# VH-VL binders against q0atu2: the designs that were tried, part 11

Target 1, 119 residues: q0atu2
Amino acid sequence: MLDKKARIRTSREYRNVFEKGKRLSGRFLIIYYVENALDNNRFGFITNKKIGMAVIRNRIKRQLRAIVREYQGQVKNKHDIVLVARAGIGKSSFEGMEKDYIAIMKKAGLFARNANKID

## First folded at step 4 (VH-VL)

Design p16 (framework fv_recibokibart)
Fold by ESMFold2-Fast, scan of step 4:
Structure p16 (fold): chain C 119 residues (1-119), chain A 121 residues (1-121), chain B 108 residues (1-108)
Amino acid sequence: as target 1 above (119 residues)
Amino acid sequence: QVQLVQSGAEVKKPGASVKVSCKASGYTFTSYYMHWAKQAPGQGLEWIGEIDPYDSYTNYNQKFQGRVTMTRDTSISTAYMELSRLRSDDTAVYYCARVFEYSSWYGMDVWGQGTLVTVSS
Amino acid sequence: QIVLTQSPGTLSLSPGERATLSCRASQSVSSDYLHWYQQKPGQAPRLWIYDASSRATGIPDRFSGSGSGTDFTLTISRLEPEDFATYYCQQYDSSPYTFGQGTKLEIK
């Protein structure tokens, strides 16, 4: 699971990302993101009632946290990023969510470029 | 500054339709649900329905189902509520209000100024 | 639908006194979805307390909210002149979302 310092915790912090941040949409995810003044990244997760019942929303939230944790080392430092699940995400596989996350993060320019390039 | 600005007062005859607008500014329009509420003269608040401006998802109070339609135009950050087949008991102030889509916060933190709709014969 | 009943309907008090406003739900409401609004004549409602107990930005600390299940309370520890208004509770737990009928706090 993500370290507590890597999680967006307060309504004020979520509001800051939504009001000042940039937005990109994927197939199953929307991300909102903004630079922060900290030395680390923070992530937030939103699964609203239109996704489905609490059991489904909790499963998706848990899976999204696992995906974010796996790729956290590739994310450009000092950003607050909120993931919002779209209505169709309940029908996605874990792999489908992971693929969508990678694609949208790359499109946002949030994945750090590789310095490891062999000529 | 975060604001919701509604269209002006309207007087309608029974059987007519009214379309009230709510223009958002100062925040990302698609990141907040837009709700509509009714307040008849001297009465309390009654929820009419909601729209998610991101995908046009709507959910209406069954009391207004079949007479209310909620839409939005993302190019001008404006939400609309149209109420048809107006009756005298539709005379009220109509409010729009936003809700932050965060699971531990569903309060309506910003409201429009209200639009008085008078239905008279 | 969940019916919210506020009591009293009208509360007549003087500045300096303590006010206790009740909101009772016809079925259980999660505290995360119980909110209070203040409304003055001719004005739109204003979010006052959210998630049953959290004060909205700029709201004085003399206001406090509490409760869970079916019973919720808004308390004003020491009334100021500007506090006289109508207060509405609201639930966002189950559609259709509903408001109480309001408690009008008036000067004695």
Scores: ipSAE 0.015, ipTM 0.635, lowest interface PAE 6.9, mean pLDDT 87

Design p17 (framework fv_recibokibart)
Fold by ESMFold2-Fast, scan of step 4:
Structure p17 (fold): chain C 119 residues (1-119), chain A 123 residues (1-123), chain B 108 residues (1-108)
Amino acid sequence: as target 1 above (119 residues)
Amino acid sequence: QVQLVQSGAEVKKPGASVKVSCKASGYTFTSYYMHWAKQAPGQGLEWIGEIDPYDSYTNYNQKFQGRVTMTRDTSISTAYMELSRLRSDDTAVYYCARVFEYDSSGWYGMDVWGQGTLVTVSS
Amino acid sequence: QIVLTQSPGTLSLSPGERATLSCRASQSVSSDYLHWYQQKPGQAPRLWIYDASSRATGIPDRFSGSGSGTDFTLTISRLEPEDFATYYCQQYDSSPYTFGQGTKLEIK
């Protein structure tokens, strides 16, 4: 799971990202993102009742957190990012969600370069 | 500043339709669900339904199903509620209100409300 | 549908007194989905307490919410003149989302 410091948890923090941030839509995900004044990234996750029953919503949240955690090292530092699951996400595979996340983060310019280059 | 501004009062005959608007400003319109509630004179609040402005998903209270239609126009950040086949007991103030959810809880609550629109249905 | 019953319907008290407002649900409601609103005559409702116990922005600390399951309470520790209004509880746990009938807090 993501460290407590890497999570957006309160309604006020989510609202800040929605009001000040940029929005980009993928196939199964919408991201809202804004630069923060912290030393780290923070992520939030939203699944609404139109996605399905609580069991499905909780599974989607866990899968999205796992995806974010796997790719957190590639995300440009000092951003607050909220992932909103679209209604159709329940029909997606884990790999489908992962591909959508990578595509949308690249399109937003939030993925950093490989740091192993010496040029 | 975050505001929801509703259209003005309407007087309608029984059997007519009314379309109330709710214009959002000061926030990202598609990031919050829009809800509609009814309050008859001297009575409490009654939930009518909700719309997700992002994709036009709607969910209506069965009591109003078949008579209510909720729509939105993202280009002008405006939500609409149309109520058809009006009868005298539809006389009420109609409110729009926004809602979003967050990770630690399901739904935040209706934190911003429109000023209300009085709809009077009389012969 | 979940029916919310508020009691009393009218509560007559004086400034300085403690007020306790009850909201009872016909079936279990998660605390995350129970909210309280204040409404004054001629005005739109205002979110007062969300998620059963969290005060909305700007709401004085004399207001507190508590409860879980089917029994929820709004408490005002020491009434001020501006607190006399109608209070509604609301559940957002299952559709159709419902409000209680309201408790009118009036000056004795």
Scores: ipSAE 0.015, ipTM 0.638, lowest interface PAE 6.6, mean pLDDT 86

Design p18 (framework fv_recibokibart)
Fold by ESMFold2-Fast, scan of step 4:
Parts: structure tokens; sequence; C-alpha cells
Structure p18 (fold): chain C 119 residues (1-119), chain A 122 residues (1-122), chain B 108 residues (1-108)
């Protein structure tokens, strides 16, 4: 589970990322990201109703949180990052979401060159 | 600040189509879904559908499916709702409204356009 | 589709009185997805109460929302002249998203 300090929690905080941040899209994910004035990274997760019913959206959200937690140490510090799931994500495997996350974070310059899951 | 400004009143004949616009300002257009609702004279509100301005995903109320098309133009932060094959019972005020959709909360219409009166008569 | 039934359809009261407006759902609705809007003639609806019980910004504390499951209530503890309007409940729990038919609060 992500530490409470590592989560974006209020609509005002989400709005700040959307209004000031940059946006990059992957196959199944969109990220919005902006540098923050804190000592740590914070993550937000959006699984809109277009993804499907609550059970599917909650599963996707849990899987995305697990992926973010796994790679949190490889993310450049002092960023607020919001992950938005695209409609097609429900058909993706866990590995597919993980690959998309790594690819988009590298493209954004938020990951080290060789950031990868170590298992 | 946040504003949704809709196009002006329209008068159409049965069988025609109408396209209503909703211009957004004061926020990042692609970060909020845009919804449309109908209110016939003296009646309550009825949800028509929604569009995600980021990728053009749409979801329509079955009652309007086949007659409604929602689109957007991100270059001018404007959403559109087109209703085809107009009937007399399509006479109504049409509203746009935005929703900030989290996985956890905030699924409500926090800002509404002023409404567009569409009159269908022969 | 979830049908929201509001009662009464019209409520005639005087300023200073307490108003209680009911919204009943045909099936269970999470409180996180039940909202109330106020509409005055010639105007767009305004968000009034969200997530069943939270007041929107600027809404006076004489307004309160409560309820869960299938039964929700909007209460105005002491009516002011500006409170006379039509109130709609609305659910965002499942598509198609629906509104109640409205309760018109009118001066007695």
Amino acid sequence: as target 1 above (119 residues)
Amino acid sequence: QVQLVQSGAEVKKPGASVKVSCKASGYTFTSYYMHWAKQAPGQGLEWIGEIDPFDSYTNYNQKFQGRVTMTRDTSISTAYMELSRLRSDDTAVYYCARVFEYSDSWYYFDYWGQGTLVTVSS
Amino acid sequence: QIVLTQSPGTLSLSPGERATLSCRASQSVSSDYLHWYQQKPGQAPRLWIYDASSRATGIPDRFSGSGSGTDFTLTISRLEPEDFATYYCQQYDSSPYTFGQGTKLEIK
C-alpha cells in the first residue's frame, strides 16, 4: 500500500496537477505530472466510469497502486503524478500495464534510464 | 473563473438536426468529462450522455442512442451535442455540465452552462 | 436504470418553517453518488448537497442532507425567502445517471 504522504487526496491537489502539469499518453495510461515543493513524490489514480463497473475500476486501481509502489524508488523526487486509466485498460494484463507505466515514465524523464521491476 | 458558455436558442423543424455548443474556460478542458442534460418545458432533468474530451470516449443514455452524437474541439475548449431526427418532444432547454471523475469521489455536476433552448415545431 | 422518486411533488410552507424533502431510489445507491441540486426559474441547476450529506461551497448550514441505501432526505431547518425553488436529487452510481422529478418548494 502507498504511504499516506505519497498519495494525492484532495480535488484541489488533483486540479493543481491538471492545470500546471504536463501530460503524456501511453497505450493504457495517461500521466499528468508537475514538480512539487515537497520532499517526496505523490501519486493520484483515476479510473473513470468509462473503464467499467466499480469492481473492474477498483481492481485496476489496486493493480496500478501495486505497480507504482514497486517502482517508487526509481522515480525522480519532488513530483506530483496522476495516472489516468484509458478505456482499453480493462483488457490489459498486469504485465501490460506495468510495461506501459515504465515506458511512459521514462518518456517523461521521471525514471532512471534502466528503471525496471526487479524480481 | 470556471465558466461554461452555451450557444444561442435554435428553432428547428421536425426531422432536422441541431448542434449545440458549450465553450469551457477557467480550467483544463481535457481533465473533466462534459455531460449533457435535457429539460422539457415545466419538466425535470434528464441525462443525455457524456464525453471525455481527452480521447472522445462517449457514453449515451439508451433513450437517445442513435440520435445523439457528442464531439469536442480541444483547440477551442468546446464540446458539442448534436441531436438528429428532431421531434416535437425534443423541445427543451439543453444544459452542459462538467464532472471531475476520480476513482474514489467527486462524481457530481459542479458547474453548469446557462442552457440552450431548442424549439421543434412545424 | 435507477428510478429516483421525490416526495412531495410540491411542498407549500412559510418562511421560518422546517422543510423535509424525500428522495427514494428503486435500488440501493451509495451515498458517495447521491447529490442534490437547487434550480430557480430561468436558471441552470446549482450543486447544493453532494455525497448525500456534504454542503457545496457557500451553502448555508440550515441545509442538511442525510440517508443511505434507498432513502435520502434534504432538510431545511428554518426556511428563508431565497430557499423557495425546485430541488432535484440525482444519482451517479450507475449509468444512465438519473434525476428525481423534483420537489417544488413554494410559499404558502
Scores: ipSAE 0.036, ipTM 0.677, lowest interface PAE 6.1, mean pLDDT 87

Design p19 (framework fv_recibokibart)
Fold by ESMFold2-Fast, scan of step 4:
Structure p19 (fold): chain C 119 residues (1-119), chain A 122 residues (1-122), chain B 108 residues (1-108)
Amino acid sequence: as target 1 above (119 residues)
Amino acid sequence: QVQLVQSGAEVKKPGASVKVSCKASGYTFTSYYMHWAKQAPGQGLEWIGEIDPSDSYTNYNQKFQGRVTMTRDTSISTAYMELSRLRSDDTAVYYCARVFEYGDYWYGMDVWGQGTLVTVSS
Amino acid sequence: QIVLTQSPGTLSLSPGERATLSCRASQSVSSDYLHWYQQKPGQAPRLWIYDASSRATGIPDRFSGSGSGTDFTLTISRLEPEDFATYYCQQYDSSPYTFGQGTKLEIK
């Protein structure tokens, strides 16, 4: 469960990330990310209708929020990050989504060096 | 500057087809859905359908199903709406509008074309 | 299909007054999918309020949206001359996506 302060909640905030942010694609995930002027990171989650029915999309959003929460201490501060689930994500395992998330965040330079030691 | 520019007014006979264009500029064309709406003279707005320019996914209002076709050309950032078997009650201004839509999130139609008047008369 | 009924059809007021515009849905609509548009004669509609209560870019703070379920309201706290226009509500909760018939705000 992510703190409300750590969530992108408005359509304006989502559009800002998509219009001004950088884009990076993984196997199951696309991230859009931009530096913000706040003292914290914020995350957004998008699952489009091409993935499947609402039950599947809601499960995927729930799993992605759990993954982000697990690794939030490793993310460089002051970023708005939107995770977009790709069409194939419905066939992935939780572990597969987690691996993809870690790989894409490292590639984007959003994981701090030795971030796994933060606690 | 974000802008949608539509093709000019058309006059058609009953039974004909009309194809309206909507050219996008100032943003990434494939990042926004394109919606189309109808406004008959002196009346309110009626939703016709939507297209995802990234893969040509379409969803049409059942009222227009079988008569409307939405397409796009990504090389020129242009969306098209073709309405066939025209009737007098298809006389209206037709608008395109962009929507930021991902899954169940729909952000409203924040940029609109200027409208295209289609007149159907014998 | 979800029918949106706006009331009143026409609202005649003077600059400086408060305006309250109603939009009622025939069945429940999530607030995340209820939007308001302003349209002036001869012009395309303009997004005014999205997600029931969020002002679109550049919209003055005298405008506010509220509501949930089947009852939504657009309020203008103090009318300015440029606010006289037709306002439409719209739902995206269920296909086909529908608009209300509009409320025309006119100078008394």
Scores: ipSAE 0.016, ipTM 0.618, lowest interface PAE 5.8, mean pLDDT 86

Design p2 (framework fv_recibokibart)
Fold by ESMFold2-Fast, scan of step 4:
Structure p2 (fold): chain C 119 residues (1-119), chain A 122 residues (1-122), chain B 108 residues (1-108)
Amino acid sequence: as target 1 above (119 residues)
Amino acid sequence: QVQLVQSGAEVKKPGASVKVSCKASGYTFTSYYMHWAKQAPGQGLEWIGEIDPFDSYTNYNQKFQGRVTMTRDTSISTAYMELSRLRSDDTAVYYCARVFEYTDSWYGMDVWGQGTLVTVSS
Amino acid sequence: QIVLTQSPGTLSLSPGERATLSCRASQSVSSDYLHWYQQKPGQAPRLWIYDASSRATGIPDRFSGSGSGTDFTLTISRLEPEDFATYYCQQYDSSPYTFGQGTKLEIK
């Protein structure tokens, strides 16, 4: 579970990332990201209605938090990062989401070259 | 200054098509969904559909499915709604509105265009 | 589709009075997806209350929203002349997204 201080929590904070940040799309994920003035990273998770019903959206959000938690040590410090699930994510596997996350974070320059799962 | 500016009034004959534009300014166009709603004279609001300008994802109300097409042009921050095979009951003011759809707690239409009157008459 | 029924259809009151506007859903709607809009003649609607109870920016504190499940209410504690308008509730919980038919608040 991500620490409370590592989570983007307010609509105002989400708006800041969307309006000022850079964005990259992967197969199942879009990330928006911007440098922050804090000593830590913060993550936000969006599973909008184009994904499916609430039970599916909640499962995906939980799985994305688990993925982010496992790889948090590989993420370049001082960033606010929002993960937005794309419509097709509902049909992906956990492993598929994990691989997409690693690929897009590497492409954004936010990941170490050899990102490893934190067990 | 966040603003949505729509194209002007249109008069069309039954069977024709109409394409309404909605030009965004003052914000990142691809960070907000664009919705379209219909308001017939003296009546309430009816949702037509939505487009995500970032990836062109669309979702239409089944009532308009097959007659409505939503597109966007990111180079000029403009969304379009085309309604085909027009009938007299399509006479209405059509609104575009943006939605802050990237938080779990905010799905309200916080900025609206001024509306476009479309009149369908023989 | 979720049908939203607003009552009354027309509410005739005087400035200074309390107004209570009802919005009833045909099936449960999460409060996070229930919004209210104000519309004056010849104008576009304005977001008024979002997530059932949160006032949009600039909306006076005499306006409050409440409710959950199928029953939602917009309350105006003490009407001002500028409050006379049509109010629409809207659900964003399930596609197709729907609006109520509106409650017209008019001066008696």
Scores: ipSAE 0.041, ipTM 0.685, lowest interface PAE 5.4, mean pLDDT 87

Design p20 (framework fv_recibokibart)
Fold by ESMFold2-Fast, scan of step 4:
Structure p20 (fold): chain C 119 residues (1-119), chain A 122 residues (1-122), chain B 108 residues (1-108)
Amino acid sequence: as target 1 above (119 residues)
Amino acid sequence: QVQLVQSGAEVKKPGASVKVSCKASGYTFTSYYMHWAKQAPGQGLEWIGEIDPYDSYTNYNQKFQGRVTMTRDTSISTAYMELSRLRSDDTAVYYCARVFEYSDSWYGMDVWGQGTLVTVSS
Amino acid sequence: QIVLTQSPGTLSLSPGERATLSCRASQSVSEDYLHWYQQKPGQAPRLWIYDASSRATGIPDRFSGSGSGTDFTLTISRLEPEDFATYYCQQYDYSPYTFGQGTKLEIK
């Protein structure tokens, strides 16, 4: 479970990230991200109908939250980040999603340069 | 200020095609899916399909799959639905409507176009 | 495809009466994806109740939605003249996203 304060919770907050944020796409994920005025990072998750049934979408959302939580200490602070699952994500493995997340976050410059266990 | 404005009524002969437009304003066009629905005279609503304006992903009701094409132009915030090989039973009002998708919840079709009457007759 | 059956097809009542509109699904639908729309002649539909029980902005509190699984209900506690319209349920759980055939509320 991500800390409640680390989650984007309102439609207004999601719209802010979409309207003002930068976009970067990976194989299974798209991220939208923008610097915030808070002392912490916040994450949002979008798993839309083109991925599959609710059971598949809920599984993917749980797995993405677990991945984000594992790496949250390595993310540059003061960012709102929305992860959008692409249609093909339902057929990916947990490892595949994790590798895609790391690659995208590095490419976006959102992982701290001195974070341990990062290539 | 948030609105969807559709193109005007059209009269077509059987076998022709029709392309209806839906121009969005007052919101970020690419952040909402656009749906299309059909309502024949005196009948209920029938879902035709959807487009994600962000990446042009489409999903069509199989009943229309061979005859419908949905597209969009992000530079003018406009979605299009083209229906080909028109028949008399395609006579209907066609609506566009937006759906905000975020998280795992979809808040229904909260904004609708005014409708476009398409009449198919000889 | 999920078939939504609304009953009755036509409901004739007078202002001041209570209306109960049924929507039954051919298979289970999550509450988060069942919505109700109101449509008046010559107008586009309006989102009325979303996620089975939440009133859309501006909708009077005499309207309530309830239900889960296959059985959903729209209730109007005390009809006003402006409430006479056609009401459609819709499921957004599984494509194709189907509508019920509608219940027409008409003045007796």
Scores: ipSAE 0.017, ipTM 0.632, lowest interface PAE 6.2, mean pLDDT 87

Design p21 (framework fv_recibokibart)
Fold by ESMFold2-Fast, scan of step 4:
Structure p21 (fold): chain C 119 residues (1-119), chain A 122 residues (1-122), chain B 108 residues (1-108)
Amino acid sequence: as target 1 above (119 residues)
Amino acid sequence: QVQLVQSGAEVKKPGASVKVSCKASGYTFTSYYMHWAKQAPGQGLEWIGEIDPYDSYTNYNQKFQGRVTMTRDTSISTAYMELSRLRSDDTAVYYCARVFEYSDSWYGMDVWGQGTLVTVSS
Amino acid sequence: QIVLTQSPGTLSLSPGERATLSCRASQSVSSDYLHWYQQKPGQAPRLWIYDASSLESGIPDRFSGSGSGTDFTLTISRLEPEDFATYYCQQYDSSPYTFGQGTKLEIK
């Protein structure tokens, strides 16, 4: 579970990331990201009806939050990052989502190259 | 600064097709869904469908399915709605509008095109 | 599909009066997916209230929105001449996304 401080909460905050940020696409995920004026990183999550029914979307959100939390300490400071789940994510495993997240974050230059999974 | 500009009025014969364009400027085109709505003379608004410019995902109102096609061209930040096999009751103003997608929800249609009048007459 | 029924269809009032516009859904709609638009003749609609109760930027605070479930309301506490327009509610809770038929607010 991410702390309140680490969450993007409002449509206004999400729009700021979309309008001013950069975009990178992975296999199952798209990220939008921008440097913020805060002392911490904030994350947002978007799962839309293209993915499937509410039970699938809720599972995906839980798993994405878990992945982000696990690697939170390895993300460069002072960024707002929005993860958008693509339609195909419903067919992915947890490991597949995790691998995609790491790959995108490294490509964006936001993530430590030698990130280790927290046991 | 943020705006949607639609193509001009069209007059078509029954059975023809019409393709309306909606050019976006002042924002990242692929970050917002584009929706289309119909307003017949003296009537209210009717949702036609939506397109995600990022991946061309479309979702159409069943009432128009089979006659409507939504596309986009990311190189010129333009969305298109084509309506085929036109009937007299397709005479209407057609609007494009952007929607920010947020956590299984949409912010609302905060920016609209000026509308395109399509007249279907014999 | 979710049918939105607005009442009254036409509301005739004078400047200075309070206006109350109703939007009723045929099934429950989350307030996060209920929006209101204002439209004047010859113009495109404008987003006015989003998420049932949040005023869009620049909208005067004499406007307010409320409601949940199947019953939603737009209230104007003291009408100004520029407020006379048609107001539409809309839901994004389930596809196809639908609008109400509109309430036309006209000068008495």
Scores: ipSAE 0.027, ipTM 0.672, lowest interface PAE 5.3, mean pLDDT 87

Design p22 (framework fv_recibokibart)
Fold by ESMFold2-Fast, scan of step 4:
Structure p22 (fold): chain C 119 residues (1-119), chain A 122 residues (1-122), chain B 108 residues (1-108)
Amino acid sequence: as target 1 above (119 residues)
Amino acid sequence: QVQLVQSGAEVKKPGASVKVSCKASGYTFTSYWMHWAKQAPGQGLEWIGEIDPYDSYTNYNQKFQGRVTMTRDTSISTAYMELSRLRSDDTAVYYCARVFEYSDSWYGMDVWGQGTLVTVSS
Amino acid sequence: QIVLTQSPGTLSLSPGERATLSCRASQSVSSDYLHWYQQKPGQAPRLWIYDASSRATGIPDRFSGSGSGTDFTLTISRLEPEDFATYYCQQYDSSPYTFGQGTKLEIK
C-alpha cells in the first residue's frame, strides 16, 4: 500500500486531476496527470463497474498499487497521477499491467532517465 | 461553473423520432458518464440508459432497448439521446445527468440538465 | 430489476417537525450505491444524499441518511419551508438503475 501522503483521497482532488490534467491511454490503463504544488507525487486509482464484479475490481486495484509502489522512485516529482483501469484489464496478467504502466509513463515523460548517465 | 444545458421543447407525431441534446460545460466532458432519465407528467423518474463519452460505450434499460440511441460529440462536449417510434406514453420531460465514478463507488447524479419536454400528439 | 418502494407516498407535516422517509429495496443494495434526490415542481432533481449517508455539497446538516441491505432512511430533523418537495431514492448497484416512486413532503 502507498504511504498516506502519496495517495489521492478526496473526490475534489480526483476531479482536479481530471479537469486540469493531461490524458494518455494505454492498452489496459488511462492516466490523467497534472503537476502539483507539493514536493511529492500522489496517486489515485479508479476501477469502475464496467470492469466486472467487486472481487475483480479489488484485485486490479491492489495489483495497480503494487506496480505503482515498485516504480515510485522512477517517477518525476510533483505530480498528481490517476490511473483508470479500462474494461479489458480484468483479462490481463500482472506482467501485462506492469508493462502497460511503464510504457504509458515513459510516453508521458514522467519517468526519469538514468540509462545513459554515469555518476 | 459546471452546467448541463438541454435543447428546447419538442412536439412530435406518433411514429416520429426525437433527438434531445445535452451540452456540458465547466468540466472535462469525457471524465463523467452521461445518463438519461424520463419523467412522465405527474410521475416519478425512470432511468433510460447511460453513455461513457470517452469511448461511446452505452448501456440501455431493456424497456427502451431498440428505440433509444445515445451518442456524443466530444468536439462540442454534447451528448444526444434519440428516441424513435414515438408513442403517446413517451410524452415526458427527459433529463440528462452526469456521474463521476470514483474509486469503488458512483457519486450519484450530481449535475442535471434543466430537462426537455417532449410532447407526442396527433 | 431491483424495485425501490418508498413510504409514505405523501407526508403532510408542518415546518419545525421531524420527517422520516423510508426506501425499501426488493433485494440487497450496497449502501455505496444508494442515493437520494430532492425535486421541486418545475425543476430538475438535485443530488441530496449519496452513498446512503453522505450529504452532497451545500446540503444542510438537518438532513441525514442511513441504512444498509434493503432498508434505507432519509431523515430531516427540523423541517424548513424550503424542504417541502418530492424525495426519490435511487439504486446504482445493478442495471437497470432504478428510482423509488417518490415521497412527497407537503405542508399540512
Scores: ipSAE 0.017, ipTM 0.641, lowest interface PAE 5.9, mean pLDDT 87

Design p23 (framework fv_recibokibart)
Fold by ESMFold2-Fast, scan of step 4:
Structure p23 (fold): chain C 119 residues (1-119), chain A 122 residues (1-122), chain B 108 residues (1-108)
Amino acid sequence: as target 1 above (119 residues)
Amino acid sequence: QVQLVQSGAEVKKPGASVKVSCKASGYTFTDYWMHWAKQAPGQGLEWIGEIDPSDSYTNYNQKFQGRVTMTRDTSISTAYMELSRLRSDDTAVYYCARVFEYTSSWYGMDVWGQGTLVTVSS
Amino acid sequence: QIVLTQSPGTLSLSPGERATLSCRASQSVSSDYLHWYQQKPGQAPRLWIYDASSRATGIPDRFSGSGSGTDFTLTISRLEPEDFATYYCQQYDSSPYTFGQGTKLEIK
């Protein structure tokens, strides 16, 4: 679970990211992102009804939060980032979602280092 | 400028079909769901259904299911609502409206078309 | 289907007075999915309050929304002439999405 200060929490904050941010799509995820005036990153998570029933949407949202938390140290500072799950995400594995997240964050230029390269 | 512009008024006979258009401009058409609502003369609003323009996924109010079809044409940023087997109680103003469905906290219909009056003769 | 019942159906008041409009749901609705629209004769509805309590862009601060569960309220603290219109509540929590029947705010 992400710390409260690292979460986008209000409809106004989500609206700001959607209206002013850049958009980039992956296989299972779309990200919207914008620089913020804070010293930290904030994340939002959206699972709409096309994914499936509430149980499935809540599972996906929890899994996405876990992935973001695992890789938060690799993300360039001072960004508000919203992850929107695409309809097809319900057919993916946890590993598949993780791979897509890493790929899209690299394409966005939001990873400070290669997240898959570790020693 | 974000706008939804609907086709003009229609007069139809019972049993006919009507197809209303809603042309979007000033935003990315496929980023917002399009909803349709009915307002009979002197009455309130009734939700008909919704379409996701990005993949044509539709969800209809059961009351209209079997008579309504929603489609879109992404090349001209236009959504359509076709209502078949028209009855006199289908006489109403029909509205299109957009919804941004990417947040659990905000699903209001923030931009509406001007409305299309459909009159069905008895 | 969630039924939204608005009361009163018609509210006759004078400019300067306080208006309180009620919207009651037949079952619980998350406040995140309860919205209010204003409609004037011959015009399309306008989003007025979203997520039960957030004012849409440009809406004066004399308007406030509140409520949760089955009971929602739209309050106008001091009526201006331009506020006389029909107000609809709407739920987006469960398909089919529904509107209340409307409260017509008219000049006494």
Scores: ipSAE 0.007, ipTM 0.601, lowest interface PAE 8.9, mean pLDDT 86

